# Ledger of designs, part 5: VHH binders against Tyrosine-protein phosphatase non-receptor type 20 (PTPN20)

Target 1, 254 residues: Tyrosine-protein phosphatase non-receptor type 20 (PTPN20), of Homo sapiens (Human) (q4jdl3r159to412)
Amino acid sequence: IMQEFMALELKNLPGEFNSGNQPSNREKNRYRDILPYDSTRVPLGKSKDYINASYIRIVNCGEEYFYIATQGPLLSTIDDFWQMVLENNSNVIAMITREIEGGIIKCYHYWPISLKKPLELKHFRVFLENYQILQYFIIRMFQVVEKSTGTSHSVKQLQFTKWPDHGTPASADSFIKYIRYARKSHLTGPMVVHCSAGIGRTGVFLCVDVVFCAIVKNCSFNIMDIVAQMREQRSGMVQTKEQYHFCYDIVLEV

## First folded at step 1 (VHH)

Design d02 (framework vhh_7z1x_3)
Fold by ESMFold2-Fast, scan of step 1:
Structure d02 (fold): chain B 254 residues (1-254), chain A 125 residues (1-125)
Amino acid sequence: as target 1 above (254 residues)
Amino acid sequence: QVQLVETGGGLVQPGGSLRLSCTASGFTFSSYAMNWVRQAPGKGLEWLSGISGSGGSTSYADSVKGRFTISRDNAKNTLYLQMNSLQPDDTAVYFCAKGTVYIETWSGTSYFDYWGQGTQVTVSS
């Protein structure tokens, strides 16, 4: 399987990152070299403003799976993040990181800290309605209100808290349960999936989700094809050979 | 009316110890799981530890396992967190949180419906 990963790495995919490289947008990127393709980026509002996020469509056995892969929000992009969620009518956010890992900030805390105090943003108000802390992940229920229209949306955020600082989880079981719960929770819009950069752990999640759907439908699947489809829509999806190997390990455990 | 009040926070040197207390009122304390959660400056909420209503089951986050001990005194309606070997990255506001479901053993599947106001713990030299 390492030959497959090497073949994916060696594939030279044409794609432009002009929007992410614009001077006005540089501060909106968590990592200067991890950018969305112009052709698949998520535009915001009527002006098509920038966010570091990509639409990902994966086709398997005639079924299309639709996601948004994005970086962990920055303090300066929290408003943009919630705008993206609301405009795409997404009801599930999968967060595959802690805010800080190994002393390094991986994602800003972009949601309310308590049930009593909503998060006040420029264009949105986010209410934490309820939450549940499980051994491997946290479930948070939000009501997101657009201030100008009064439009509100229910959003479920699922934070996986047990990914190690380096490598992949020693046990696939916890991550399998997490992904299955996320799919079961999905109702509307693309599923929003993020880690720190929105390519590594995010790519693993998307691959495994598609595979599980294929198994349930008694359909064939091909991990290399699934990852190749992702990479055409966001550069570097499934970042390391260890993550790629983990996709196979998790599938074999089911 | 549910009320949770945390006390015991303060400033300590690295390697030091603190014991936090949370006094509960307005509900049958022994019928609900209780939890400790913290929030460091500029960071999100981190669940630290939980204890069943009876006190028969406890669970800990990996970051505090072996250093922190959760306990409860149902006769006094009080939850405790004994914190040992404190490190600078333990600096946070510590919250007492009530579970929504009665449990005899820790399952990790309880919702939290009430929080205290928090108590500040600062670990610095």
Scores: ipSAE 0.000, ipTM 0.101, lowest interface PAE 24.0, mean pLDDT 83

Design d03 (framework vhh_lunsekimig_d3)
Fold by ESMFold2-Fast, scan of step 1:
Structure d03 (fold): chain B 254 residues (1-254), chain A 124 residues (1-124)
Amino acid sequence: as target 1 above (254 residues)
Amino acid sequence: EVQLVESGGGVVQPGGSLRLSCAASGFTFSSNILYWYRQAAGIERELIASITSGGSTNYVDSVKGRFTISRDNSENTMYLQMNSLRAEDTGLYYCAAQTYTIEVSGYTTEYDYWGQGTLVTVSS
């Protein structure tokens, strides 16, 4: 299992990060060296503006699973983030981080704080309709209203709050319940999945989601192949050997 | 050791002004994104303002037009000029700096530094 991860780490895939490296886009990246490939980046609007996000398509047993893997939004990228969610008609956001962990800022609070005051964006208003605080994750229901048309879109954000500051969760059960709930909640568009950088915990989520779908359909699966497919579309997916091992640990619990 | 130290908090009457400062030691402001956060009664700690290395600023709507964030890289200090203060602006104000280093894995890591906070009270 460790040898598989080392083989993945040693494989240098060709790919260009020209868009993310442009001076005008530098401040839009949470981490300077974690950038989307030009070929799989998520373009915004007709001008194809930049956001640190990648389309991820994973094929298993003839089925395609479609995601957007992205960094935790910065204050300067909140408008871009919601534009991406709505332009792709995504109804689920999986957030696999707290805003602050171990004194380190992992993600800005990019949603409305109050049930009474919507978040005002350039083209949209985001209303927090309700929320539920569970043992391992928080469910937030948003209504996003397009200002020009009055059209309303429902978006469910699922924040996993029990990932430790280092390592992987002690309990596979909590993360299994989280992923199952996210899949059950999915209706339209790619599922938007993020942590801080959008590669480590995000990669674990994508891998385990595909494996669970394979199990339900009595299909074979291969964790190394799934991770390799992700890495062709976003560099560094599944960031550590501990995260890679955790993918196997979770699968054995199902 | 890296430190951020806020100063300039105090008691002021409604409509008054205060200027907060955040001084850094152990690292230099250059390409960092700098932030002011507020922790007020009944509200989650929220981001009030940010300033990028290029000077681009963002503000939460409740302070837009009243607060101005600025930075002086030569003095290694960031400021928040607060005008037309309201009772709702009462709270503990924190500065934060986002910075990057190269990790052993080849990835850059954010190191976010926080100050201890400075108290602003708007009361008569």
Scores: ipSAE 0.000, ipTM 0.247, lowest interface PAE 15.4, mean pLDDT 82

Design d04 (framework vhh_7ubx_2)
Fold by ESMFold2-Fast, scan of step 1:
Structure d04 (fold): chain B 254 residues (1-254), chain A 123 residues (1-123)
Amino acid sequence: as target 1 above (254 residues)
Amino acid sequence: QVQLVESGGGLVQPGGSLRLSCAASGFTFSSYAMTWVRQAPGKGPEWIATISSGGSTMRDDSTKGRFTISRDNAKNTLYLQMTSLKPEDTALYYCATVTYIYESGSTFTEDYRGPGTQVTVSS
């Protein structure tokens, strides 16, 4: 298993990060060295504006799985984030982080503070319709309204709150139930998945989701191949050897 | 007019038990997530537990083995069952409506808060 991770790290991947490195886009990146490839970045609007996000397509056993892997939004990118969600007709956001972990800001609070007052953005209003607090994740239902047209879109956000500040979950069970619920909730567009940087925990989620779909369909799967496909579309997907090993641990538990 | 009234506090010996109640009126209780928070003299508020409108609970790790949050939507009442009480549990205990939670229940926005009920654990 560790030899597989080593081989993934040594793989020579083509790709350029010109958009992310533009001076006008530097403040839009949570981490200076974690950028989307130009070829797979998610363009925003007619002008193809920048957001730190990548389209990820994973093929297994003749089935294609479609995602957007992205960083946790910054205060300055909240408008961009919701524009991305709406333009791609995504109905599920999987958030695999708390806003603050170990005293460090991992993600800005990019949704409405209360049920009574919508989040007022430049082009959108985001309404929190309801929420449920479960043992290891929080479900939030949003209506996103485009100001110019009055068109509304329903979005479900699933925040996993039990990932430890260091390492991986001691029990895979909570994360398994989370991923199964996210897949069951998916209806339209790519599933939007984020953590802080959009590569580590995000990569684990994508890998495990594909594996579970393969198991349900009695199809074969290969974790190294799945992670390799992701890395061709967003650099560094599944960030650590511990996260890579956790993908195998989850599969063995199922 | 929203009103929350806590009851059930008092003086109790270490190792004892208490059941706190929070009676709600003036709003649709069943539609709100509810929380219990305590505040000891000279300290900031400390979150204990939150219960969703549907009954799902989140509890602080330091007290979750001794304290249980529950609700009865038909009676518009929130409860906190406290067992194995310690002197450090001495505080004013409040119930509050939660219009929003920022993370796993430890950071939240209170819409309405009750006046509190005093719990004193002493020999």
Scores: ipSAE 0.000, ipTM 0.155, lowest interface PAE 15.9, mean pLDDT 84

Design d05 (framework vhh_8h5u_2)
Fold by ESMFold2-Fast, scan of step 1:
Parts: structure tokens; sequence; C-alpha cells
Structure d05 (fold): chain B 254 residues (1-254), chain A 125 residues (1-125)
């Protein structure tokens, strides 16, 4: 298991981060050294403006799984985030972090603070329609309204709240249920998946989702291959050896 | 399944009262984002809005029913109501419940997302 992770770490992948390194885009990155590849970044609008996000396509047994892996939004990128969600017709957001962990801001609160007051953005209004607080994740239903047209788009956000500040979840069962609920909720577009940087916990989610789909279809799978595919499309996916080991632990529990 | 279903229609004499109910499923009126309106249509006439309650709780009525009709909602029952008092023969129509997200602009009949099947109200001596 560890030898596989070391082999992945030692691979030098071809790819450039020119867009993310532009001076005008530096303030749009939560972490200066975690950037999308130019070839797989998610462009915004006709001008192809920048957001720290990558398209991730994973192939297993001839089936393609399509995601957007992205950082937790910053105050300055909230409008860009919702533009990305709508332009890609995504109906599910998987958020695998609390806003603050261990006193450190991991993600800005990019949705409305209450049912009574929508979030006003330049091009959109985001309404919190309802929410349900469960033991290990929160379900939020949003209506996103484009101001110019009045058209409405439904988005379900699933926030996993029980990832520990250090390490991985003690019980794989809670995270398994979370991923299954997210897959069941998916209808349109790529699933938008984020944590703080959009590579660690996000990578674990993508790997486990693909593995469970393979198990349901009675198909073979290879965790190293799945993670290697992700790393070709976004650098550093599955950030730590503990996260890599957790992917295997989850598979054995099913 | 997302829908609204009306009930409470019937025959009533002029000067009488009637209460219509609108039961929602698949969404909640407790969401402050939803507006709910009542519309009516008599044979040969265009649809007319008779009441609206916006997501924030404010209400609006046309002059034809102002002071006689009251719109309300019970969030615990996920049901909206139209209380109709001092009914006139001209109030005879099929009454429709409609619901949509609250917008910053005036909501017209063509902009509602969910419509009920209608309930007949007949005011006759």
Amino acid sequence: as target 1 above (254 residues)
Amino acid sequence: EVQVVESGGGLVQPGGSLRLSCAASGFTFSSTSYAMGWYRQAPGNQHERVAIIYSGGSTNYPDSVKGRFTISRDNAKNTGYLQMNSLKSEDTAVYYCAATYSFTYEISGSEYDYWGQGTQVTVSS
C-alpha cells in the first residue's frame, strides 16, 4: 500500500500551471502551491476566466465518472464558484470540511446564512430552500436564480461534518453512507467536490465513489490506477499516505 | 413529487363564507423563499390573481376582493389558505393555488412554477 503511494509521489507528470500563476489570479488561490493544470482547469464564461478548479474524468471498466475538484471558496471567489456550478449544470456539491477546523479557516461560508435572506451576488441570487442536519452530514437545498433571465437551478449541497482535524474518520461507515447519498442525489453535470485545497479529502471521495460503483457493477478496480488518473488531471490528489490507506480500509469494509 | 392540491370549494349563498386549502408536497411553505398565490377563472374570463403571500409574509389583494379575502399559511401543516367572506355572485369561478420562489420583481400568473388542479366555488341563491 505504502510502496504504491511512494511510487505515485515520485512520478513527475507533464503539465503547466500558467493560468493559476498569473499575477491577476494569485488572490483567487487559497494555497499558492495548489493550482489546476492549464489543460484541465474549469474556464468561466466566454472569456475563460480563472477559478482554482479541475475537471476530473476517471475511467473504470469502460465507464466514465465525471467531477469537478475544487478548493473551498474564498470570500473573493464566491460569485465565480456559483458561476462554475451553473455553467456546468451541476446539481450536487459535496463539501468535505467545516468552515473552520482547529481555529483555521478552511472554507468561506459561500451560501445564505438563513432561510430568510438570500445571498446576493453580481449575477446570481442563492436561496436556502431548506436544510436537514444529520449526525455526520448536513443536507442543504438551494435555488440559484440568474438575475438577468430569472431562470432557477436546483442545487443540493452535502456537507460532511465528521472528518477529524487530523487523520481520517475512525468509522468508515459514516463516510460510505455520505458518498452513497451523494451518488443517489446526482442528476446533472459533473459532481462538484471540494474540501479546503480540493486534493486531499476530495481525492479520497472520488476514489471511493468510483470503487463503490465498480463493486455494484461487479467490475474490477485498482486504487493505484484510480489515484494515478486523478493526479494526471489535478496535481497531488489524495494528499497523504493516511488518506491513501483509508481508501483501502473503506473498500475492505464493504 | 412536487405538487399543490386545492380543497374546500363548493356552493354557498351570497353573503356567505368559504375557506379554501392548498396542501403542498415535495417542498415546504416554511421556506421563506416560497410565495403562494390564489387565482380564479370564470367561464369566458382571463385568469385573475385574488391573493398573494410573499416569502417574507407580506400580502397583496386586488380591489375586487380587498377586505373580504384573507390569504394565510400554516407552516406546521404545510398548507396555505384563502378565507373568503361576504361572497358575491361575481366571485363564482374555479380557484387555483399556485406556488413559486419569491423574486424581487412582481410575480405574474405566468411565472408560477407549481399549479393546482383547481376547485370550483359557486355563489348562488
Scores: ipSAE 0.000, ipTM 0.082, lowest interface PAE 23.2, mean pLDDT 82

Design d06 (framework vhh_7nfr_2)
Fold by ESMFold2-Fast, scan of step 1:
Parts: sequence; C-alpha cells; structure tokens
Structure d06 (fold): chain B 254 residues (1-254), chain A 126 residues (1-126)
Amino acid sequence: as target 1 above (254 residues)
Amino acid sequence: QVQLQESGGGLVQPGGSLRLSCAASGFTFSDYAMSWVRQAPGEGREWVSSISSSGGSTYYADSVKGRFTIARDNVKNTLYLLMDSLKSDDTAVYYCAKDRGSTYYFTIESGGMDVWGQGTQVTVSS
C-alpha cells in the first residue's frame, strides 16, 4: 500500500496551472500551490472567470462518476462558489471539514447562520430552509435565489463534522454512512465536494464513493487506478499515505 | 521528479545540539513553503516547524519554541533545522516536507505536505 502511494507521488503528470497563477486570481486561492489544471478547471459565466475548482470524472466498470472538487470558500469567493453550484445544476455539496480546526480557519462560513435571516451576497440570496444535526454530520437544505432573475435552486449541504485534526476517522462506518447518504441525495449535476484545499479529504471521499458503488454493483475496483484518475484531473488528490491507507480500511470493513 | 533528502541526524546527549539539512531537487524550491515533521517511536507524526518561501516568516510547535530554529538557503535549495537544548522527548525520525500551499500550521496527516525522504533519525539519550 505504501509502495503504491509512493509510486503515485513520483509520477510526472502533464498539466498547466496558468489561470490560477494570474495576478488577478492569486487572492482567490486558499493555498498558493494548490491550483486547478487549466484543462479541467470550472469556468464561471460567459467570461470564464476563475474559481479554485476542478471537474473530476472517474470511470469504474463502465460507469462514470462526476464531481467538482474545490477548496473551502474564502470570504472573497463565496459569490463565485454559489455561482458555480447554480451554473452546474449541482444539488449536493459535501463539506468534509469544520470551519475552524486546531485554531486554523479551514473554510469560511458560506451559508446562513439561522432560519430567520438569509445570507445576503452580491448576486445571490441564500435561505436556510431546515437542518438536521446527526452524530457525525449535519444536513442543511438551502434555497439559492439569484437576485437579478429571481430564479431559485434547491441545494442539500452535508457537513461531516467528526474528521479528527490529526489522522483519519477511527470509525470507517461513520464516513461510509455519510458517503452513502450523499450518493442517495444526489439528483442533478456533478456532486460538489470540498474540504479546506479540495484534495486531501476530498480525494478520500471520491475514492470511497466509487469503491462503495463498485461493491454494491458487485464490480471489481482498483484504488490505485481510482486515485491515479483523480490526480490526472486535479493535482495531489489524496494528500497523505494515511489517507490512502484509510481508503483501503473501507474495503476491509465491507 | 520531486526529491527531498534529509541528513544530519545522530545520537546526542540531553542538552546537546544537532543541525539537520534537507537537499531539495526537482522543483523551484524558492516558490514553496517548507516544513519539518517528526515521528517518535510508537507515536503519530507531529509537525515541528514551517518556513515561508522567502524565509521571512517562521512558525514553531509549542514543544520546540525557543530551542529550534528553521532556516533555508534558496540559492543552495537547502532547508535546515538547528536544534538546541535537546531533550529525550525530541527522539524521533525527522522528515523534510514540501508544503502544497502558503499555510504554516500543517501536520502530515491534515496538511498540504509532501514527504519524500526516508527521514533522519535523532536519538537523545543519556
């Protein structure tokens, strides 16, 4: 397993990051060195404006799984984030982080704090319709209204709250239940998946989702191949050898 | 290919000093923040220190503040960790890590770090 991860790390992958490195876009990146490839980045609007996000397509047993892997929004990119969700007709957001972990801001609070007061953004108004607090994750139902048109879109956000500050979850079961619920909730567009940088925990989520679907369909799968496919579309997917090993732990449980 | 090669570890008595080096190749060293991470026997990995791409900002774990100094030489593509007043608790394998971003508070498990080397063993014993 560790030899597989090392082999993935040593691969020379083709790809350019020109858009993310443009001076006007530097402040839109949570981390300077974690950037989307130009060929797979998610363009915004007719002007194809920048957001730190990548389209990810994973193929296993003839089935294609489609995602957007993205960083946790910054205060300055909240409008861009909701524009991306709306333009791609995405109905599920998987958030695999708390806003603050170990005293470090991992993700800005990009949704309303209460049922009574919508979040007012430059181009959107986001209403929290209801929520459920479960043991390992929180379910939030949103209506996103575009101010200029009055059109609304329903979005379900699933926040996994029990990822430890160090390592991986002790119980694979909690994370499997979370992923199963996310897949069952998916209706339209690519599933939007984020953590802080949009590569570590995000990569684990995508890998486990594909593996789970393969198991349910009684299909073969290869974790190294799944992670290699992701890395060709967004650099550094599945960030640590511990995260890579956790992908295998899921297989051993089920 | 990105490569990081650690050196400078060894056996030292409590209160002693060591200087660790990490030779970097295969990437533009001056564009990346760099970190030191350690793993003690039977324990998980612990972030020790980080330095910004320019060397203008440094950050330290509370356990090493005032005793360790992180430094870099962007001309020689080398990262350093100067370790003073070593304690038995500092016994660990020390790894050089390339940060994937500009944050300075990573651990190997939760941070944007690439660990490429085999590490260098530091043993502090009486």
Scores: ipSAE 0.000, ipTM 0.113, lowest interface PAE 17.0, mean pLDDT 83

Design d07 (framework vhh_7z1x_3)
Fold by ESMFold2-Fast, scan of step 1:
Structure d07 (fold): chain B 254 residues (1-254), chain A 127 residues (1-127)
Amino acid sequence: as target 1 above (254 residues)
Amino acid sequence: QVQLVETGGGLVQPGGSLRLSCTASGFTFSSYSMNWVRQAPGKGLEWLSGISSGGSYTSYADSVKGRFTISRDNAKNTLYLQMNSLQPDDTAVYFCARETVTFYSDTGEVTYGMDVWGQGTQVTVSS
């Protein structure tokens, strides 16, 4: 499998990062070298403004799986993030990180922490309706209101809290339960999936979700093909050989 | 409160020199790599130079290499940009920015970005 990861790493994929490399968009990137392809980036609004996010479509056994892979929001991109969620009619956000890990800021707190006061943004108001703290992840139910139209959308955020600061989970069981719950929760639009950069843990999530669906449908799957499809749409998906190996480990537990 | 404040901008004639300063507060300045970035009228942001947390390593954009020198004084929480041989196309608002880094110890991988920015200082190069 190491040979597979090496082959993926050595593949020269076509794609340009012109939008993300524009000087005006530099402050919108959490990491200056992790950027969306121009052809698959998620445009915002009428002006097609920039956000560090990519549409990901994975085909397996005649089924298409649709996601948005994105970085953890920055203070400066919170409004953009919620605009993306609403414009794509997404009802699930999978957050595979804590806000701070090992003293490093991985993701800004882009949602309200209080049931009493909504998060006030330039174009949106986000209400926390309820939440459940489970052993491995937190479920938060939001109502997102667009100030100009009064339109409201229900969004479920699932924060996985048990990924170790380094490496991959020693036991896949908690992550399996998390992914199964996220799939069960999905109703509309692409599933929005993020970690810090939107490629490492995010890539693992997408791969495992497709594999689980294949297993349930008694369909064949190929992890290298799934990861290759992702990499054609967002550079560097499944960031490390350890994460790639973890995708295989999960297959043995399901 | 975490903040960066730039000073030292102004009007200078072509061929002249300016020294910009950036004062940091609200964080341990000596623990962070720092950057200088500029924005010319009607253009986007252009990265100019970076300096390591201890000042031992520096990097420059090709457009300013040999003319600009980045330095820092950690005892004073201050970042500097010495600008020599200024030309009219150096006219811009100059920003200092704090570098972020994510280290993945399991893989040895490192990624970089900028999270704290100053308000900017205007540099105008004209006769």
Scores: ipSAE 0.000, ipTM 0.090, lowest interface PAE 21.0, mean pLDDT 83

Design d08 (framework vhh_lunsekimig_d3)
Fold by ESMFold2-Fast, scan of step 1:
Structure d08 (fold): chain B 254 residues (1-254), chain A 123 residues (1-123)
Amino acid sequence: as target 1 above (254 residues)
Amino acid sequence: EVQLVESGGGVVQPGGSLRLSCAASGFTVSSNYLYWYRQAAGIERELIASIYSGGSTNYVDSVKGRFTISRDNSENTMYLQMNSLRAEDTGLYYCATYVEFTTSGGETIYDYWGQGTLVTVSS
């Protein structure tokens, strides 16, 4: 498994990051060296504006799985984030981070702070309809309203709160339940999945989701192939050898 | 080693002003992304103001027009000027930054933030 991860790391993949490196877009990146490929980036609006996000399509056993892997929003990219969610008709957001971990800001609080006051953005208004706090993740139901059209969309955000500041969860069980709930909640559009950078924990989530679907369908799967597919669409997916090993650990516990 | 130290917090009456300072060491404020985070009573922690390397600024709606983020390159310090303070501005204020490093594995970014300074707005 270590040899598999090393082989993935040694692979030189083609791809340009020109859009993310534009001077006007640099402030939109949480991490300067974690950028979407031009060929798979998520364009915003008719002008195809920039957001640090990638479309990820994974094929296993003739079935296609569709995601958007993205960074945790910055204060300056909250409007862009909700525009991306709405334009892609996504109904599920999987957030695999707390806002602050180990004293470090990982993601801005891009949703309303209370049930009574919506989040006012330039083009959208986001209402928190209800929420449930569970031991390992939080479920939030949002109604997103586009100000110009009056169009509204229901979005479910699932925040996994049990990932340790360093390493991987001690128990795979909590993360398994989280991923299975997210898949069951998915109805429309690509599933939007993010952590801080949108590659490490995000990559683990995508890999495990595909594997669970394969198990349910009694199909074969190959973790190295799944990770290789996502790496061709967003650089560095599944960031560490520990995360890669965790993908294997999870499938053994199902 | 990157270090951020906040100061300038205190008690002020509604409508008053305070200026928070964030003294930086181990990096240069003039070339880095800097931001202020707030933990207010009854409110989830939130990023309230940021300034990018190019000087552009962003603010959360609740503080727009009242708060101003700035930096003094000669003092290697970032500031948050807070005017027209309200009771709901009470909370712990943290300054934060990220620093880019170029390594053999490529560029990487590390986030750093301070210990916080308390602001109380009360009569």
Scores: ipSAE 0.000, ipTM 0.165, lowest interface PAE 16.2, mean pLDDT 82

Design e01 (framework vhh_7nfr_2)
Fold by ESMFold2-Fast, scan of step 1:
Structure e01 (fold): chain B 254 residues (1-254), chain A 124 residues (1-124)
Amino acid sequence: as target 1 above (254 residues)
Amino acid sequence: QVQLQESGGGLVQPGGSLRLSCAASGFTFDDYAMSWVRQAPGEGREWVSSISWSGGSTYYADSVKGRFTIARDNVKNTLYLLMDSLKSDDTAVYYCAARSGSYYFTDLSEYDYWGQGTQVTVSS
């Protein structure tokens, strides 16, 4: 397992990060060294503006799985984030972080603060319709209303709240239930998945989701291949050897 | 060869101040987030403070907020920790650590490079 992770780390993938490195886009990156490849970045609007997000397509056993892996939004990128969600017709957002961990802002609070007051954005309004607080994750139901047309889009955000500051979840079961619920909730567009940087916990989520789908379909799977596919589309997916091992551990629990 | 060398530790009275320095060499300093991590006698390592590659973002443990200031000089490849209003609980070996990217600063297993540490003793 660790030998597999080292082999993945030694693989130098071709690709350019020109868009993310542009001076005008630097402030849009949560981390200077975690950037989307130009070839797989998510373009925003007619002008193809920048957001730190990558399209991820994983193929297993003839089935295709589509995601957007992205960083936790910054105060300055909230409008861009919701535009990305709407333009890609995504109905599920998987958020694998708290807003603040260890005193460090991991993700800005990019949704409405209350049921009574919508979040006002340049091109749309986001309404929090309802929410459920469960033991290990929070379910939030949003209606996103496009200001120009009045059309409404339903988006479900699933926030996993029990990832420890160090290592991986002690309870594989809690994360398994979270991922299964997210897959069950998915209807349209790529699933938007983020943590703080959009590579570590995000990569674990994508890998495990594909593995569970394979198990349900009685298909074979290969964790190294799944992670390798992700890394070709977003650099550094599955950040640590512990996260990589956790992908295997979770398979043993099902 | 990567090297992180701390200096500036010593004995200080409660309420006093110290300035720690960490000289970095053997890697591109301004590509790394830098952190201070401490270890009190008989305890594990505790994250104290971090600074982003550019110096534009700083982060502090709740126990040191308002008392400590982290800073860096990318021209001199040096990291600093300015420690004010020192308490006996601040007594520890202070380590300089480098991490590629910001990520989860409190995840100490994710640091690429570590210094040897400098002793800070706060005693009357």
Scores: ipSAE 0.000, ipTM 0.133, lowest interface PAE 17.0, mean pLDDT 85

Design e02 (framework vhh_7z1x_3)
Fold by ESMFold2-Fast, scan of step 1:
Structure e02 (fold): chain B 254 residues (1-254), chain A 126 residues (1-126)
Amino acid sequence: as target 1 above (254 residues)
Amino acid sequence: QVQLVETGGGLVQPGGSLRLSCTASGFTFSSYAMNWVRQAPGKGLEWLSGISGSGGSTSYADSVKGRFTISRDNAKNTLYLQMNSLQPDDTAVYFCAAGRYGSSWYPDSEDEYDYWGQGTQVTVSS
């Protein structure tokens, strides 16, 4: 397992990050060194404006799994985030972080705080219709309204709240249930998946989702291949050897 | 005219408990996320805990997780911090701070909050 992770780290992948490095886009990146490849970045609108997000397509056993891996939104990118969700017709957002962990902001609170007051953005208005707090994750149902067109879109956000500040979950069970619920909730567009940077916990989620689908369909899978596919489309997916090992632990749990 | 007033501070022995209160006036309390922030002698600000406007979501710094509980009563315009298992290192001035929809990039920065209380002193010593 450790040799697999080292081999992935040593792989020479071609890829440019020109868009993310543009001076006008620097403030849109949560981390200066975690950027989308130009070839797989998610363009916004007709002008193809920038957001720190990548399209990820994973193929296993003849099935294609389609995602957007992205950073936790910044105050300055909330409008961009909701534009991305709507333009891609995504109905599920998987958020694998709390807003603040260890005293550090991991993700801005990009949705309404209450059922009574919608979040007013420059181009969108986001309504919280209802929510349910479960032991390991929170389910929020949103109506997102584009102010210029009046069109609305239903989005389900699933926030996993029990990832420890250091390391990985002690058991896979809660995370497996979370991923199963997210897959079951998926209807349209790529699933939008984010943590803080959009590569570590996000990469684990994508890998586990594909593996779980393979198991349910009685198909073969290869974790190294799945992670390699992700890394060709977004640099650094599955950030640590501990996260990589956790992907294998989940297989053993099931 | 916005006012946040903290009460409930004082002297307590190690292992003891205190409950802090923060009473708000001059703004729509339920529309603001509320936070507890402290400043120990000779140190900068340390964010401890936050609660959403509705009270449905809470967050805690690792240093206080499992020991402190944040809550609010919107009918009384009051924010609370229940502090258990107090340690000498918890000695600080405790502030309540109002922010919109949670804190920003720098949760330990005074510039990231819209309104601040004047603070209440908590001293943990034997």
Scores: ipSAE 0.000, ipTM 0.112, lowest interface PAE 17.1, mean pLDDT 84

